# Designs tried in a protein design chat: miniprotein binders against q9bqp7. Part 47

Target 1, 240 residues: q9bqp7
Amino acid sequence: VPQNWFPIFNPERSDKPNASDPSVPLKIPLQRNVIPSVTRVLQQTMTKQQVFLLERWKQRMILELGEDGFKEYTSNVFLQGKRFHEALESILSPQETLKERDENLLKSGYIESVQHILKDVSGVRALESAVQHETLNYIGLLDCVAEYQGKLCVIDWKTSEKPKPFIQSTFDNPLQVVAYMGAMNHDTNYSFQVQCGLIVVAYKDGSPAHPHFMDAELCSQYWTKWLLRLEEYTEKKKNQ
Short names: E, the ipSAE of ESMFold2; O, the ipSAE of OpenDDE; V2, 0.75 times the mean of E and O plus 0.25 times the DockQ between their complexes.

## First folded at step 3 (miniprotein)

Design r41 (at its last look DockQ between E and O 0.04; V2 from the best seeds 0.00; counts 0 for: pae E 11.7 > 1.5, pTM E .751 < .8, placed apart)
Fold by ESMFold2, look of step 5:
Structure r41 (fold): chain B 240 residues (1-240), chain A 89 residues (1-89)
Amino acid sequence: as target 1 above (240 residues)
Amino acid sequence: SREELWERILELIEKGDKEEALRLLREYIEKYPDNPDALFLVAELLYDMGRPEEARKVLERAKELAKKTGDPELIEFVELLEREIEERS
């Protein structure tokens, strides 16, 4: 259990979207500051197993592809992920039209992969928006806040070249989602709160994306795990 | 269908219904005995449930399957999981 517990939900906020006056989705700019990001906290608190598996994977890829081939591979994967997020932000933005978009951006297996999920997404409240937890002192950039099958969620979009079961990278994804949720629920830039999460894994070949829904109880359980990771990060920085 | 059963198993694991997920996973493996992803998931679930001896037996089966395929990434993954279980036992 963490030494300094803090609630994920804010009892002074409504979990109902204010739909009587629909607005443009929020896009709070990310501020350069000295407090750690969610992703930095998670990276700096990786388990020995995560570090070991990542190093072995890197060494295997370098043996297969050479160092230059590995750099090209990782650069292409990063670029594909970036383009996927740009396409989703464009698709989900209510102010953009089809002719204002790069048509090549919309032609990808990843976009095809998520089409069945997007049919269930509505009421977009935030896109690529910064969140800050001033009390716990961390910051993040969430992908999307919208309704999924009628439930308001923090939604995180992930790319994968191959369908994968529950492994290391999937384990930390729930922590990332609840960290964003907790920050948003206590950020003065937001007037509402969110109690559910959704992780969507899209596939390069266009296979149907796999959604991982997280209700409020599951989010609370992962929130406790996030607080432990944040505590571990803080302790490591006291010794460095 | 195969895809519907697989998605149901992943849903149960994410909800924390580990006993039901294991039951369905064993049915899945009976129908699809040469699926290494299912074997790895069983081993990881058994380890997570505090049953590492059963997890090791499943990993031995997964190791045999990985060697038959000749897939170097699959072989590496099995070996890394085996080390993790040994170091934490």
Scores: ipSAE 0.000, ipTM 0.134, lowest interface PAE 11.7, mean pLDDT 76
Fold by OpenDDE base, second read of step 4:
Structure r41 (fold): chain B 240 residues (1-240), chain A 89 residues (1-89)
Amino acid sequence: as target 1 above (240 residues)
Amino acid sequence: SREELWERILELIEKGDKEEALRLLREYIEKYPDNPDALFLVAELLYDMGRPEEARKVLERAKELAKKTGDPELIEFVELLEREIEERS
């Protein structure tokens, strides 16, 4: 049980969009500060088993590709992910804010993969927007807040070369999503709250993406796990 | 303690001492039976040691236990290792 329990949902906020919500998605810039990011907290609180599995994977990849080949591979994966997020931001942004769509960004297997998900996405409220939880003292950059099949969600877009049919196969991604939800729900820059999460795993070959929907109950379960990770991080930092 | 033994096993695996890690894992399984995580690590070590048939047998047991415990993450890891063993065999 977390020592410092804090609710994921804000009872003072309405789930209903205020009629005054701007037609333009929010894009709050991430400020660099001493506050840890969600990603940093998760990375620094990985289990010894998770660290071991990742190191084994890295060693196998280095054996297969060489050290320079692995660096190139890692750089390419990062670049592909970045381009995918840029393309999605462009697609989900209102037409009036569309800078010249680099048509080349839209011609990717990952974009093809998510087309069936994008059909169910509407009511975009935030894109690449910073969230801060002032009480719990963490920050993050969320990909998207939108309605998926009529439910308002924090949406996190992931790229994979391998099928991820189960939410459990997304590792700490559910924790990341609920961390963003909890921060947004208590961030004064946002007038609304979210009760659902969505992880979308896009595939390089253009095969249909897997949507992992997280209802309010599942979000609450992962929120407890997130709080434990945050406490562990805080304790580790006090001991350094 | 159980935790200390597990940590020591993980440290040995990280250092690449596969034989000693395997020995301690066997001891761990004897003391604490029906641990699918331990069985998975045994299978993985056996595979890394060039013993794929033994790895497969242990992995089947790990899969059965993982299904009984309802651990979908472990089931996925088992299936990934099964596939890798099949592709290299």
Scores: ipSAE 0.020, ipTM 0.434, lowest interface PAE 3.8, mean pLDDT 87
Fold by ESMFold2-Fast, scan of step 3:
Structure r41 (fold): chain B 240 residues (1-240), chain A 89 residues (1-89)
Amino acid sequence: as target 1 above (240 residues)
Amino acid sequence: SREELWERILELIEKGDKEEALRLLREYIEKYPDNPDALFLVAELLYDMGRPEEARKVLERAKELAKKTGDPELIEFVELLEREIEERS
């Protein structure tokens, strides 16, 4: 149980759209400052066991691919993920045109993988937008806020070469989603409430993406775990 | 089966359920005794739980297996944890 508990949901906010909401999805730029990001907090609070497992995976990959091959592999994975996110932002934005570029490889696999999910996505309210929790003092950059099957969700797009049919296989991804949700619900730049999350794992070969829907109860459970990670980060920073 | 058990262990480690992770790791080691990473994880968890003497014994087993299988990187992890346990004793 976290020492400084704070609610994920804001009782003063509604998840229903109102007339004051902009017709164009919000895209607030992430400002560089000393306030820690969600990804930084999660990276700096990995357990010793997680750090060991990550290092052992890296050592095995270097043995198989060589140092240069491993560098190329990780660079390519990062670039493919970035292009996938850029393509999704363009597809979901009513004002941006999807520019025809050498993105065909990513469109053929990952975009094909998410087509069945995109059919159920509507009412986009934010894309690649910054959030800040004003009380807990952390920031983040979320992928998307939209209705999935009629429910307003923070949606996080992931790429994977291996099937991830269970939410537990996505590691810290649920924590990332609820951290963004809690920040948005208490950020003065936003006027609505999000109570659900969605992690979508897309596959390069075009096989159907796995959606991991998180209802309000599940989000509350992961929120408690996120608060513990944030507390660990704050304590580690004080002791350095 | 092996992959499913390993995935469950990783899930428990992430969740912070150290007692259950240890139980399944010991079951994993009995079925798959050729994985020195599993022995190292047992030692790390035991140390985190305030059981350094038990951790030392498991580290000795991990080191011997790593030597036998030619895994010098794991030997470095073992020696670092052995040193940490000694310094905090």
Scores: ipSAE 0.493, ipTM 0.862, lowest interface PAE 1.9, mean pLDDT 85
ESMFold2 (binder alone), look of step 5: mean pLDDT 80; pTM 0.747
OpenDDE base, look of step 5: ipSAE 0.020; ipTM 0.432

Design r42
Fold by ESMFold2-Fast, scan of step 3:
Structure r42 (fold): chain B 240 residues (1-240), chain A 89 residues (1-89)
Amino acid sequence: as target 1 above (240 residues)
Amino acid sequence: SREELWERILELIEKGDKEEALRLLREYIEKYPDNPDALFLVAELLYDMGRPEEARKVLERAKELAKKTGDPELIELVELLEREIEERS
């Protein structure tokens, strides 16, 4: 157990919708602060194994594509991911004009990949919204909070190119989701509680996306691991 | 502990002591057979030491375990190393 253990769920909150809930999804802007982001904490506390595997992957890709080819590949992966998130925000927004803003964003293979997942998504409560854990002092920008198959989830959208997808932080994806969840559950800008997570891996070729559902028990397990990463980050920063 | 042994293995790899790293990796795999990263590191070391046929066999084991544990990023690493071995053989 972490020394500074804190619960992920807030006993004062309910996941049930009420009449006072806004019909438009929340989009709290991310304020720049000295408080570390979830992505910064995870990046600065990668295990030796993760660093080693990422470095090996990078060297192998450079060997195959050349240095310029690798730079172009990683740049394209980044841009496609950004456009995918923009398209999903547009699709999930209740305003029809946002969905039609740029037809090209909506025609990617990634969007085709997630169509079967989107059919099970409803009751969107937050999109591209900032969260802050006021007690544990970290911030984040979550992709989406919505009901997936009737359960309120923090949903994180991931992209992958087959046959050669760029390496993303493998075991950190669940940690990212629960970090956002715990922050939202203790952020005064939000009134509801989230107890489930969903990681959706979309594919460039349009093949069906893989949903990785995280129930409350699994979220609690990853929350403990996130707290350990946060303690490690804080300790490393103190020793600088 | 598992974590201490893994850290020592990575330190040996970083120092370039490939023979000792391989020895400890084999001990690690006997105790903790559920880690596909360990199999991948064995394959990398074998290839670096001029033993590509042994590396190929270990990579197939790593790939199957990565599929079982749901690690698509490691499957990609395996396939890249398989291609590298094939092109330079």
Scores: ipSAE 0.016, ipTM 0.460, lowest interface PAE 6.6, mean pLDDT 81

Design r43
Fold by ESMFold2-Fast, scan of step 3:
Structure r43 (fold): chain B 240 residues (1-240), chain A 89 residues (1-89)
Amino acid sequence: as target 1 above (240 residues)
Amino acid sequence: SREELWERILELIEKGDKEEALRLLREYIEKYPDNPDALFLVAELLYDMGRPEEARKVLERAKELAKKTGDPELIEYVEELEREIEERS
């Protein structure tokens, strides 16, 4: 296709298990280098409106909590997210042993929130694994690749203080998911194809998590938007 | 609700539907006139859409409201956009 030379899906690949697929989830380490990460590209191409809204949120939080309170708040949010991801990796890993578990990680409200989603998750292919798009030259670290309700998905786990019923209520989460998907589909370290995405928003109070499923068509739509952001990033680098 | 209308506005801004975002922002401001951030977003969108004189008028309103609510950070944003409009117009 002349207007889109870089498809999200790889026609040479299948979403069905192959003999070459490992029996345990892949965990390729992220090698930091000059190649931009997905998060770097998204941060460097935010619209003026997105930058304004983020900055105003920070100012209001500081006003409410004080500078020390805001630092403690952001530190705690980061730590909670990290522990949530560690707990999910432990729960989803077939190689998990009692030595690898932390009982406290498994008791969080966020884990309670996500239980009904986890019941529909199986066939884990990758956990906390690095991806690189070999021709578009970007990298990322995805949370999880697994079957959700029988469909192979890139799954991104999010924590939130407030319910988010609509996928469009967040800035760049769908772009992040499709960027990882496109990279994995074109990364020689992987042999399978992912065509669907899932953003899971878990809540601290244990309220049921909101799953935002992205079918192949929706992923293709967001892929086009991701390519525009990547192009903007590349042009910005040329002009600096 | 106020929260639902605000979330819809943010969705439209993210999608790049500036015309619909402006329409709902004006509805939001009419119902909830105490938010200077909403006025600033209107001004930014108007400027991005090539309507700098309308943007300048809305910025005056945003600055006045920011002064009333004690929001010096927003005043700095207003003054920065006012300078940009002057320099490019």
Scores: ipSAE 0.404, ipTM 0.810, lowest interface PAE 2.3, mean pLDDT 83
Fold by OpenDDE base, second read of step 4:
Structure r43 (fold): chain B 240 residues (1-240), chain A 89 residues (1-89)
Amino acid sequence: as target 1 above (240 residues)
Amino acid sequence: SREELWERILELIEKGDKEEALRLLREYIEKYPDNPDALFLVAELLYDMGRPEEARKVLERAKELAKKTGDPELIEYVEELEREIEERS
C-alpha cells in the first residue's frame, strides 16, 4: 500500500465536457525543471530483473550489429517513433489541412496500422500537451486526450515490430497512462478530467493496431502501482 | 533455493564480481537446466570479460532454448522497453 495515497480522479471536476471547451486541442509546452518526468520515474524504478533483461538485450544487439550498428539501429527506431507521433499530431489537429501535411509522414506502415482506430477517435481535447501533478511532484507529456468510442481517454501511441495483443505485453505503458491521467485530473491548466486510458500499439507492416482500453477500475489498479513506483523513486533520490 | 541462488547471482553482478557470478551461474545451469535467462546472462558476462567468441556460442544456445521455452515473449518485452527508453529519454 502506498504511504502517500492520492486519488487518480478529482471529485471537484466534472466528467462532462464543459460547453466552454476550446475547439482547438490544448498544447501546453513542457517546462524542463528539477521535477522528474513520468518516464524518468519509471526508468529509475525498474526491477533488477527488468534492468538485467534490458542489458542482456543490449549486449545481444551489440554482438549482432556491432557498436556502430547498434547506434544506427537505436537512432532509426527513435526517428521512426518521432515521425509517427508527428504524423498523428498532424492528423488529429483540426487546424492542419491535408494539403499542409507532409505526405511522406503519412506514408508509413504505422499510420496505415492505426487507421481503424482513428475512425473511432473524436473530440480531441489535447495533443502533445504537458501535465503536472503539483502535490505528487511529477510532470509528463501526454500524446493525446480524445474520445475513443465515445469515452474520453488519455491515448498513448506506441510502435512495435511485434504483435502486442495483451495489455500485459505493454509493460510499464499502463503506468505511464495512469500517471498522465492523475496529473491531468489535478492540473489547473485543464478544466476537465479523464477516467479511461487507451494504449494503441501500431505495427510497422501496416497490420491492424491493437487497442488496449483501460476502464476506470483498471486505471485505479495501475494507479496504485504507479504511486508505489513514485515512492520508490523519491526514496532512492533521498539516499543519493 | 532456486530463487535465492538467482538473487545472489544478480547481487554479485551488481557489485561487479563477474567471476564469482559466472561461477554460480554455471552451478545454476547444472542444477536447473533449460533456463535461457541463465544462458543469456552467461553470454553477457563473458562479453564483459572480453571473451566475445565464447559469449556468441552461449548466446546462440540461449536463443535456441528460448525459442523452445517460449522466452521470445520476454525478448520482445525487452526490445519494446528499450525502444520506449530511447524515444522518451
Scores: ipSAE 0.016, ipTM 0.312, lowest interface PAE 6.5, mean pLDDT 82

Design r44
Fold by ESMFold2-Fast, scan of step 3:
Structure r44 (fold): chain B 240 residues (1-240), chain A 89 residues (1-89)
Amino acid sequence: as target 1 above (240 residues)
Amino acid sequence: SREELWERILLLIEKGDKEEALRLLREYIEKYPDNPDALFLVAELLYDMGRPEEARKVLERAKELAKKTGDPELIEYVELLEREIEERS
């Protein structure tokens, strides 16, 4: 159990909409800081199995594609993910921003994959927005906060293509979501309470995306694991 | 699907649900027997769970498959874990 336990939910906040909530989704910019990000904490506290799998994936890809091919492949994966997130932000914004979108992502691709999920998403409160846990001293950039099937969720959009070697992008997703949730619930830039999470895995070929819903109990369980990872990170930093 | 099963295994390993991860890895290996990485993960989990003799047997299988597929990097991982098991025994 964590030595410095802290609750994921804020007893002073409600999950109900109130009159002070902004009509436009929040987009707080991520500021450079010495405070660690969620992704840094998770990357520096990987298990032996995660490290092994990541190194093996890298070795296989380099053997297959060469050094230059591997760099091009990883660059393309990053670019596709960036375009997918940009398209989703545009789609979910109440005020439509006309911007040139990647045609492949809009047709028979990742966006097609998530259509059935998007029809159940409403009441968007934050998009591509920075969160900071004021007491535990970590930061993050979350994808989306919105109601999914009537429940306010931190939503994390993931891309996947076949064959899958996306080992890094499948690891720690639930921990990432609850870390953002706990930060948002204690960040003075936000006034509402989030108790649920949703991880959506979208497919390049347009196959229906897989939604992984996390209720409040499950979020609390993963929150304890996140606190242990954060504690491990802090201890490793002290011993350097 | 193969991808769905593999993702579930990876999440269980991360979660620390070692027994469930082992069950799904056995199912995965039965369906996809040519993946030496899956065998190595089984061996690592068995060792972590205090079952070094079972781990040693699985490592031999992983090493044989790695040799057949021309995977010298995996052979190095196998030999390192074999040495660790031997030294702690």
Scores: ipSAE 0.047, ipTM 0.595, lowest interface PAE 5.4, mean pLDDT 82

Design r45
Fold by ESMFold2-Fast, scan of step 3:
Structure r45 (fold): chain B 240 residues (1-240), chain A 89 residues (1-89)
Amino acid sequence: as target 1 above (240 residues)
Amino acid sequence: SREELWERILYLIEEGDKEEALRLLREYIEKYPDNPDALFLVAELLYDMGRPEEARKVLERAKELAKKTGDPELIEYVELLEREIEERS
């Protein structure tokens, strides 16, 4: 049990649309500052098991690809993920983008993979938008907030290469989602409440993406785990 | 499948369900005895659960397998955990 418990949901907020809500999705820029990001907190508080698994995966990949080959591989994975997110932002935004870039992005296997999920996504409220929890003192950049099958969700888009590494920094995905959710629910830049999460794993070969839906109860359970990680981070930083 | 069982183990480790993770890791090792990483994970989980004597026995098995497969990096992990167990015993 976390010593400095704080609720994930804000009782003063509703998930229903308000007349004061903007007609276009929010996109608040992430400002560089000394406040830790969700990703930094999670990286600094990995379990010994997670660290071991990540290091062993790196060693095996370096053995197979060489140091330069591994660096190129990880850069390509990052680039593919970035392009996938750019394509999704373009698809989900009502704003028009440059046609040449849009056509290129839309033809990837990852976009084919996610088509059946996208047909269930509507009511986009935020895209690539910064969140900050002033009370708990952390910041993040979320992918998307939209209705999935009628429920308002923090949506996190993930890419995966079948059948390659089974370890792709997947351990903390639910924690990342609830951390963004809790921040958004208490961030004065937003007026609505999110109670659900969705992690969508898209595949390079175009195989159907896997949606992992998180209801309010599951989000609350992961929120408690996130608070413990944040507490561990804070303690570790004070001891350094 | 091997991949599905391994993914389930990783999920349980993430969830902090050490007892169920340990149970599935032992099942995995029986079916796939060539993975020294699985043995090391068993030892780490046993130590975290306050079972250092059992952890030491599994570390010896992990070290033997790592020597057979020529895995010096894993041997280093084994030796580091062995030292930690000794220091806290």
Scores: ipSAE 0.230, ipTM 0.715, lowest interface PAE 4.2, mean pLDDT 83

Design r46
Fold by ESMFold2-Fast, scan of step 3:
Structure r46 (fold): chain B 240 residues (1-240), chain A 89 residues (1-89)
Amino acid sequence: as target 1 above (240 residues)
Amino acid sequence: SREELWERIFELIEEGDKEEALRLLREYIEKYPDNPDALFLVAELLYDMGRPEEARKVLERAKELAKKTGDPELIEYVELLEREIEERS
């Protein structure tokens, strides 16, 4: 099995600021093209266990809610996640966000859930920003790059509802984080290096969010697994 | 290996060979008794095969093991299947 020539970390980069404005987080727009996204690669290379469990969950949800009820449920989950990400981008942006309308958005249960995590977040360098791995030919849209407890991290914000989760969805979350990290570390639009990841799971009822910190060693381990998924995706595409 | 045996079980399920999948699952459980996912999968297959009472008993074991190993996601899956069996029987 050919090993990947490119490691997750770029040996030619350091965690240094450049002459660009360090107070303004980068926000490179995602350009839709034929290059696969991280989420597309992961969706097309799910394990047989993930496919089985996802299908059973969908069937049971449809049985309980009906076809239309299931569509409404999934639409609502998507909208809640989108609003949560928009609120976090607003909070972490250096822009003035202290307006009455914004204040109401910022008081959601999910935002309450992450307050203790946000207290440890500083030095924001990128928000809702596109990354592309120039050599491995994939793209992604990362949520946030910032220092968490003094360490520069790719941070991924997740919302969770306990009753009907996708089993093993957490398995792909670390892969998503390291895929973004590897892409950013090799993307010419960025000049710094990230070696750590953070997955933050927020709860609707305001219960304290769970942070899952990934150190450099753990990120390297998941990077190897991501490369296998990317290879599998490329092979499946050639066979279609 | 453990992962190869696990993948083979799902291939058998996909191919519709549920009896052989159950046989390999029993071998897997003998070798790896602390995996609640395996017990949950046994319950899923038993339910598919029209054996809901046996499925319910295995789900009780799966839930107990999931609580012991700290797997809240699996507990929620177990409870969802328990509820379906109860409502459909």
Scores: ipSAE 0.369, ipTM 0.779, lowest interface PAE 2.5, mean pLDDT 81
Fold by OpenDDE base, second read of step 4:
Order: C-alpha cells, then sequence, then structure tokens
Structure r46 (fold): chain B 240 residues (1-240), chain A 89 residues (1-89)
C-alpha cells in the first residue's frame, strides 16, 4: 500500500462536461521545471526484469541490424512516432482541418491502422496538453482527451511493429495513462475529470489498431501501482 | 545527482549509446560500489557490446553482492543473463 495515498478521481469535480467547455481542444504548454515527468519517474523505477528485457531486446536488435543500423532504426522509430502524433493532432484538431493537411503525414500505415478507432472518437477536449499534479509533484504531456464510444478518456497513442493484443503487453503505458488522469483530475487548468483511459496501439503495416480500454476500476488498480512507482522514485531521489 | 545520472544512463540505453552508458555506469559504481543493479546493468551492456568475458566477471560480482543483500530476483536475472552469455559464447 502506498504510504502517500492520493485519489485518482477528484470528488469535487463533476463528471459532466460543463456546457462552457470551449469548442477548441486545450493545449497547455509543458513548462520546463525541476518537477519530474511521468516518463522520467517510470524510466527510473523500472524493475530489474524490465531493464533486463529491454537490454535483451536491444542486444537482439543490434545483432540483427548492427550498431549503426540500430541507431538508424531507433531514430526512424522516433521520427515515425512523432509524425504519427502530429498527424493525429491535425486530424483531431478542429482548426487544423481547415489547413492544407500535409497529405504525406496522412499516408502512413499508422494512420490507416487507427481509422476504425477514430470513428469512435469524438468530443476532443485536449490535445498535446500538459498536466501537473501539484500535491504529488509530477508533470506530463498527454496526447489526447476525448470521448471514445461515448466515454471520456485520456487517450494515449502508441506505435508498434508487433501486435500488442493485451494491455499487459503495453508495459508501463497503463501507468502513464493513469498518471495523466490523476494529474488532470487535480490540475486547476482543467474544469473536468476523466474516469477512463484508452491505449491505442497503431501498427506500421496499417493493420487494425488494438484499443485497450481502461475502465474506472482498472484505472484505480493501476493508480495504486503508479503511486508505488512515484514513492520509489522519491526515495531514490532522497538517497542521492 | 544520482538520479540524473541514472536517468541519463537509461536514456542512453534507449538511444543505443552503450559506450556512454557504460562510462556513466562505471562512474556510478566508483561512487557507489555496493549497488548490484548497477553491476548487473554493466554486465548487460558489456554483453551487448560483444564483451562476454568482461560481462561474466561483472556478473560474478553482481551475484555475490546480490547474495549478500538477499535479493533473489537479482540473482535470478543474473543467472538468466549468465546462461544467455554461455549459450552465445
Amino acid sequence: as target 1 above (240 residues)
Amino acid sequence: SREELWERIFELIEEGDKEEALRLLREYIEKYPDNPDALFLVAELLYDMGRPEEARKVLERAKELAKKTGDPELIEYVELLEREIEERS
């Protein structure tokens, strides 16, 4: 049990969208400060097993591609991911629908992969927006807050070359999503709260993306795990 | 800071810069010699860099330290990596 328990949901916030929610998605800039990001916390609190598995994967990739090939691969993966997020932001942004969409950004297998998910996405409230949890002292940049099949979710878009049919195969992504949810739900920049998460795994070959929906119960379970990771991070920092 | 150093090490590992990651880990171990996790990661990097004999030596140290600390999970992972090194050597 976490020593410093904090709720994921804010009982003072309404689950109902205020009718005054701007028609334009929120895009709060990430402020560079000494506050750790969700990603930083997760990376520094990886288990020995996770480190081992990551290193084994890296070794296999280097064996297959060579060192220079692996560097190129990692660079390309990063670039593809970035382009995918930019394309999604353009698709989901009402204002950018009027701009000449770079057709080249839209012709990706990843965009094709998520088309069936996008059909179920509506009511976009935030895109590439910063969240801060003032009490727990962490920050993050969430990809999207929108309704998926009529449920308001923090949506996290991931790219993969391999099928990830199970939420367990997304590693720490569920923790990232709930961390963003918890921060958003207590961030004063947001007037609403979220109770659900969605991880979407897009595939390079255009095969249908896997949606991993997280209900309030599952989010609460992962929230406990997130709090433990955050405590571990905080303890590691004190021992420095 | 110790944290910033670890963060940078993990970033470098993700980026595939093994040499710089290894350098920083060595600096870390020099300051904190009783960290079995750091030793384990050094062994993994050395193995990944095609230095299995050096990796094995570091793994032995990690294993000894893990036994002293009573960390069964680390012992298991050391043994897994040891087997992998042996199979590929």
Scores: ipSAE 0.006, ipTM 0.251, lowest interface PAE 9.7, mean pLDDT 83

Design r5
Fold by ESMFold2-Fast, scan of step 3:
Formats: C-alpha cells, sequence, structure tokens
Structure r5 (fold): chain B 240 residues (1-240), chain A 89 residues (1-89)
C-alpha cells in the first residue's frame, strides 16, 4: 500500500452526460510547468531491469543500423506515433476539416489497423487534452476520452513494430492510463468521471489492432501501482 | 534479492559466461515463478542467448499469469515476442 493514499474516482462526479458538458470535445492545452508529467514520473522510476533491457536493445540496434541509422530509426518511430495520434484526433473531432497532410496520414497501416476499434467509439468528450492532479501534483496529456462499446474510457493509442517491441512502453501503459484517469477525475476543467481505460495497440502492417480494456476494478489495482511510482519519484527528487 | 540475482546474471552475460548465466536464469524462474514481469525478462534473455524453445515455455507461463492478474499489455508484449520467435525458427 502507498503511504499517501488518494482515491482514483471522484464520488461527486458521474460518467453520464451533463447539461454543462460542452457540445465539442475538450482540448485543454498543456502548459509549461515545473510539475512532473506522467511520462517523466514513469521514465524516472523505471526498474533496473527495464533500464538494462532498454540499453541492451539500444546497443543492439546501433550495432545493426549504426549510430546515425539508430537516430534516424528512433526519430522515425517517434514521428510515426505522433502522426498517428494527429490522424486519430482529426478522425474523432466532429468539427475538424482535414488538411491534405492529415488526409494522407489516414491511409497509413496504423489507421487501417484501428478501423474495427473506431466503429465502437462514440461520444467523444476530450481529445489531446491536458490533465492535472492538483492534490498529487502531476500533469499529463491524454489522447482521448470517449465511449467504447458504451463505456466512458480514457483511450490511449499505441503504435507497435512487431519485430522489436519497445519494452518501456509496454509495462507502463496501464499506469499511464490510470494516472490520466485519476487526474481528470479531480481536475476542475472537467465535470465527468471516467472509470474505465482502453489501450489500443495498432500495427504498422495494418493487422487488426489489439484493444486492452480495463474495467473499474483493474483501474483501481493499477492506480495503487501508479501511486507507488509517484511516491518513488518524489523521494528520488528529494535525494537529488 | 531479486535485483541482486538479476545483476549477477547480467554480469555473467557481459563476461561471456553463458552456461553459468543460463543456470542462474533457470534459478531465477524457480525463485520467481509467479511474477509475470520477471518471467518475461528471463524469456527475453533466453531468446537473446539462443534458447528459443526455453524462451517459448517461459513466455507461455508469463502469459498465463498475466491473464490471471489482468495485465493485458504484458499479454500483448508476450505475444509479440512469441510471434518473433516463431517467425525466426
Amino acid sequence: as target 1 above (240 residues)
Amino acid sequence: SREELWERIIELIEKGDKEEALRLLREYIEKYPDNPDALFLVAELLYDMGRPEEARKVLERAKELAKKTGDPELIEYVELLEREIEERS
């Protein structure tokens, strides 16, 4: 159990549409801040095993591609992920007018991969939106909040290259989702409550994406683990 | 401790003492049979050391435990490595 427990869900909120809800999805901009982001907390509290595997993967890739090739590869992977998120925001925004660049991105294998998931997504309430936990002092930028098969979810879109998966991105995804959820549920910029998560892993070759649904109980379990990671981050910062 | 045993395994791999590293990896599995994350890390190293059949068996156990503990992301990672091993064999 973490020493400083705080609930993930807000008993004063509902997952049902409220009359005060805006007619368009929320997009709160992420402000430059000294408060740590979810991704920073997770990166700074990786296990020694995760750090070792990441470094070994890096060295193996450098051996295969060369230093410049590795930099180009990792830059390209990052850019593909970012463009995938941009395309999804465009698709899910009812008011977006597609630009030619965005239209070309809609033809990617990653977008083909998620088509069957998108059929079950509706009632979008937030896209690429900042969240802040005012009590626990962390921030994040979530991808999407929408109904998946009728359940309001924090949805996190991931891209995966099957031959050499990035281990760091795998183990921490549930923690990332519940961290965003807990922040949103206590952020004054939002009026609703989210109790479920969805991690969607899309594939470059267009193979059907894998949806990983997290119900309220599972979210509560991962929330405890997130609180421990946040506590570890805070202690490391004090000892710096 | 788990971390001390892991560091010793890594040191042996870096030193090129492959047989002793394999012995300790098997000991690691025996000591942490119910930790799906630990089993996955062992499978990665077994595959890397040219032991794909042992890696597959460890991955099957890791997947079973991940399903039991409700870790869908780890299941996906396990399945990605299983596919890689199959494609290269």
Scores: ipSAE 0.006, ipTM 0.217, lowest interface PAE 10.3, mean pLDDT 79

